# Ledger of designs, part 9: miniprotein binders against Putative cysteine synthase

Target 1, 336 residues: Putative cysteine synthase, of Sinorhizobium fredii (p55708)
Amino acid sequence: MLHTTVTQLIGQTPVMSIDVPGRNATLVLKIEKNNPGGSMKDRMARSMVIAALQDGRLPPGGTIVESSSGNTGTGLALAALEFGLRFIAVVDHHAAPDKIRMMRALGAEIRYVEGDFREDEVAVVERQRLAAQLGAQLPGALFMNQSDNPANPEGYTGLVDELVAQLPDGIDAFVGCVGTGGSMTGISQRLKRNNPAVRTIAVEPAGSIVFGKPGHPYYQSGTGTPAGDEVGKVLDYGCIDEGVQVTDTQAFETARYIARRKGLLVGGSTGGAIYKALEFIGAGKLTGTVVTTVADGGEKYLGTIFDEEWMAKRRLLDPAIAAQLDGWLFGKARAA

## First folded at step 19 (miniprotein)

Design k7 (from k1 with E111Q)
Fold by ESMFold2, fold request of step 20:
Structure k7 (fold): chain B 336 residues (1-336), chain A 116 residues (1-116)
Amino acid sequence: as target 1 above (336 residues)
Amino acid sequence: SPEERMEQAYRYMLMGRFDEALKRLEEVVKENPDHPEALYNIALVYFFEGNDEKAIETFERAIEVDPSNVLYWLWLAWLLHRTGRPEEAEKVLEEALQRFPESERLKEYLQRRKEE
């Protein structure tokens, strides 16, 4: 169909399969990096903005405010540009310069929280506080509040409808990353409505507190809930069959593996989801059609995950990960 | 029912499935041509699709049906400005001021325009 706006290009993303015939499984990748803003967050950003305009919380020509220097910020910048709104992205000095440049190229206004601090709970809390303050203080402004916004998970129901049409033989499992919980909740609830037997597995970074494990720093971006932050209120634990942790090494080495073996540049959180999906397949815990999302592309991580010096400096390289992945992909279950 | 079609349209809007949203909303308007909420949502869907001219026409219809909702007036004025029709936008705002002299929404909108 011939579209006239960039936000109409969101969605209808392709799928790609990786067969694991020795394990009676197929890993299906939903290629959300193909969205115009480069990530699945385009869906939730459009949803949240449309909801706010529709119910009058956001006036015509108003201002969106959100705490994000990542994919949500890019998606909101796109939506704001198309719908004639201003967008203020609240960030800290740890934000990657290229992510800031992307938002600025799309017309976003950047606001920094004051002070020097580590990537920790203080920065996240202060960013959210400033975003809420700006939303309340500035005329015609609204803090989108993605972690507590029902339109966040609702934005992903179309993704599931696409998957069902693309995979007519059915979906046996979904393995997804959990950050605010929006995509994990929206996808899992819709999948289970269609098929209550579908297995849903949520993947968080080791050091994330979503499933009650001890907090510590991690390098994975766009996923998890760090210590000191609150787990997103949109997360519905009831639609998640299992929560698991993935280390930065596991996630990043898997992203690098997929790039070299399949020619597909995936982001770090996608590497984590693929690692856990293959681990479950390799252990015989999942069979059939196992879906995960390529939430964003590896093109955003060329200076980090795909930079050997960056990885080595942080002691994230581990050749044993590729060997594990080879064993799961090409090995066979022991004969009965 | 009309309520079910309105809810379906809203869910389609959030998914960006604007053709499906319009289909449901137009069914509501076919049964009740003076349904102000359906007209409002049709106008929004036209706007989301980039069809500003149909959005303007539909907001005008929504105002005819229910002139008491200041938000319809603000949308119409704002769209007229965006499409290079500022004299018409000013007339809409002048009438809105007469009808809603104490509206905080209208005051907020006018303040932002003044500071621009």
Scores: ipSAE 0.859, ipTM 0.952, lowest interface PAE 0.8, mean pLDDT 91
Fold by ESMFold2, fold request of step 20:
Structure k7 (fold): chain B 336 residues (1-336), chain A 116 residues (1-116)
Amino acid sequence: as target 1 above (336 residues)
Amino acid sequence: SPEERMEQAYRYMLMGRFDEALKRLEEVVKENPDHPEALYNIALVYFFEGNDEKAIETFERAIEVDPSNVLYWLWLAWLLHRTGRPEEAEKVLEEALQRFPESERLKEYLQRRKEE
């Protein structure tokens, strides 16, 4: 079809499989990095803006406000361009300059929080306060509030419809990252409506507080809930069969492994989800068709995850991870 | 029921499945051609698909059916301006101001327009 808008390019993303025949499993990757904004967040951004326009909370020509310098910000900038809205992205001084430039190129207005924040936790709270204040104060403005917005998870139900059509023999498990809880909730609820027996595994960074573990710093971006922030109200724990943690080393070494072995550059959170999916497959806890998402691409992390010096300086390199992955993929202690 | 069709259409809109949303809304309008909320949502779906001309036509019809909802007037005026029809947009706003002199929505829109 010949599309005339960028938001029409959202979705209809392909799938790619990695067979694990010694474990009676196939890992299926839903390639959400192919969305026009580079991530699955395009889906939820469109959903949240449409909901707000439909119910009148956001007037024609109004202003979107959100706390994000990452994939949600890019998705909202795209939606704002297409629907004729302003977008104010509330960020802090830790935001990557390239991510700021990308939002500016898409027409976003950038607002920095005041003060010197030594911890990401404190900066997140202050960003959210300012975003809420701007949404309430500026005429015609609305804070999207992704962590407490039902249109966030609802934006992912189409992803499941695509998966069902792409995988007609069925889906036995979904292993997904949990940040706000939007994608994990939206995907898991829809999958379980189709098949209540489907296993749903939520993956958070070690140091994230989503499943009640102690908080500490982590390098994984776009996933988890850091200490001091609140778990997203959109998260439905009832649709999650198991919550697990993945370390930065496990996530990033897996992203690097997949790049070298499959030619697919995946983001850090995707590396974490793949690591846990293969760990469960290797332990015999999951068989059949196991789905995860490539939430964003590794192209965004060439200066970090895929930079040897960046990884080494932070002591994130561990060759034992590749050995673990070989063991799970090939069923026995076969040397790669 | 019409309410169930409207809810289905809303969920399809959030998924970006505009053709399925329109199908559900058209079923509502087939039973009640003067259903103002259904016409409003049809107009929005046309706008979301980038079909500003059909959106304008449908908002005009929504206003004919229910002239009391200032939001329909604001959408129409905004779309007319966006598509290079500013004289028509001004006429719509003049009528809206006459009908809704105390509307907070209209006041907010006019304030933003002055600042542009």
Scores: ipSAE 0.844, ipTM 0.948, lowest interface PAE 0.8, mean pLDDT 91
Fold by OpenDDE base, fold request of step 20:
Structure k7 (fold): chain B 336 residues (1-336), chain A 116 residues (1-116)
Amino acid sequence: as target 1 above (336 residues)
Amino acid sequence: SPEERMEQAYRYMLMGRFDEALKRLEEVVKENPDHPEALYNIALVYFFEGNDEKAIETFERAIEVDPSNVLYWLWLAWLLHRTGRPEEAEKVLEEALQRFPESERLKEYLQRRKEE
């Protein structure tokens, strides 16, 4: 098929299997980093924009407003560009410069929240407030509010249809990360509709509050709900069989490991999901075809997760994780 | 049912499966050629696919069937401007202003166009 628009490049992403020797299980990675914005968020971004245009909440040539400095912002920038819209990304001082540059390259307007914030303080509330204000005040603008937008999870239904077609022998489990909750909800609900026996495991960072654990700082970006933030309303706990936590060390070392051993650059949240998937498989808790999405690519984290000095400075390196992964993926620890 | 097809079409639109959406919408129009919502959604699908010309033609049809929806007029005018047909767009807007003199949506649109 010859595509003529950038949004047509969204979806139909490949799958890659990772063999787990000695276990009746296969880990399958849905390579969502191959979307044109570099993440699975392209799906939900397009969905939210289409929904808003369709019902007239967003007029033709209108303005999209969202609080995002990450993958959602990139996805919305792509959709805005394609559909002749303006996009305003509301960000704070913690926004990664390269992510901002990417959104600007796609024509996004960047608005910073105002105020005196600590270096370690995330201005989540202020970003949300400013985004809502801009959406209400600007003529023809709409605040997308991704965490509360029903079109968010709907954007991932097509991902499941792709998976079902790609995996004719069936899907036995899904291990996904919880950010806004949209992907976890959209994928898990659809999978369970097709097969109620599908096991769904939701992974959040250690320090996230999604599953009622105490909040503390964590380095994983674009996933979890930090202390002081609110869990997305789009998250359906009813479609989640288990909620589990993964540490930054586990997530990042796994991402590093996958790059070194499999040649695939995956993001940090994906590293966490893969680690937990393998942990469950190794413990015999998951069998059959276990699916995890590669939500974004390691290319976005070359100066952090994949930088030895960056990891070391933050005490995130742990060779024991690599040894554990060797045990799961090769049946034995590999000599260094 | 037509309602079920419309719902299915909408779901496919959200998924970016525009071919499947279009198929279902065309079935609705086949049974009811004067179904304005189906025509509207067909026009949107064409737009989402990057086919502005077919979108324009279909919005024109939607307006012919139901001229009471200001959103159809706004889409038509906007697409005409986008495709380099400003004189036609202005005519559409003039007619829309006559039909919807108190429309805030139309006022907002005109304001945005003025600022461009």
Scores: ipSAE 0.874, ipTM 0.956, lowest interface PAE 0.5, mean pLDDT 94
Fold by ESMFold2, last read:
Structure k7 (fold): chain B 336 residues (1-336), chain A 116 residues (1-116)
Amino acid sequence: as target 1 above (336 residues)
Amino acid sequence: SPEERMEQAYRYMLMGRFDEALKRLEEVVKENPDHPEALYNIALVYFFEGNDEKAIETFERAIEVDPSNVLYWLWLAWLLHRTGRPEEAEKVLEEALQRFPESERLKEYLQRRKEE
């Protein structure tokens, strides 16, 4: 089909499967890194902007403001270009320079928070405070507020419609990452409306507080809720059958493994979701068609997850993870 | 019902399925040609899919049906200006100023245009 706008290229992403020998299960990857902004967040960004224009919160020719140094910022930048809006991205100085350059290339205006922050400290509270301030003070501006915006989860309902069409034999489980809760909620609610028996597993970083575990620092980006921050109001715990944690080592070593063994560069949170999906399949806890998303691509993490020195300095390397993955993906057929 | 069709259209808009949204909205307008919110959303769908001329025509119809909503006037003026019709945009804004002399939305819009 011949499209005339970039936002028409959002969605309609392919799926690929990985059989798990010896188990009655297939792991299906929804390739959301193929969206024009490089991540599944393109869907929610379009949704939030359309909602705000439709209900008049955002005037024609107005300004979007959001606290993001990552995938949401890229999605909002491209939506702003298409709909004739300005976009101010509020970031801190720990943001990856290439992520900032990407947003600038898409026309975003960059605003930095001030202050000293540790390398492993996420300045989410200060960024959100400045974003809310700009949205309230600048004429014609609106803070999108992704963590408390119902258009966030609603933006993912089309992903489920695509999956249903792509997988006519049905979907038995979804394993997804949980950050604000937008994608986990939107996907899980829609899946359960179609089939209440579908299993929904939410994966958070070890050290995230979404499911009531003690908080501590973690390196996974775009996922989890750190200590001191609020769990996103958009998260509907009622549509999640189980919440689990994945360590940075498990997530990042899995991303590295998938790159080497499958030729697919996935982001760190995707590595975590794949690790937990395979662990559940290997334990016999999930069977049938098990879906997870490739939320973004590994090419954004070449200086971190795929950099041996970066991983070693943080004591994140563990060759036993590859051995576990070999066991799950190449294990013997189940007897009888 | 019309309310159900409006809600379906809204959900399709958020998914970027503009053809499906338009189909539902046009069913509402078939039953009630003077439904101002349906006309407003039809105009927005045309805008979101890049059809500025049909968006302009539909905002003009929405204003005809309900001239009391300043947001319709702002959309029409902005679209006319964006598509190279600034004299028509100024006429729309002049009429809006007469109708809504104390509108904070209109004042805010005019201030942003001045700074651009």
Scores: ipSAE 0.844, ipTM 0.947, lowest interface PAE 0.8, mean pLDDT 91

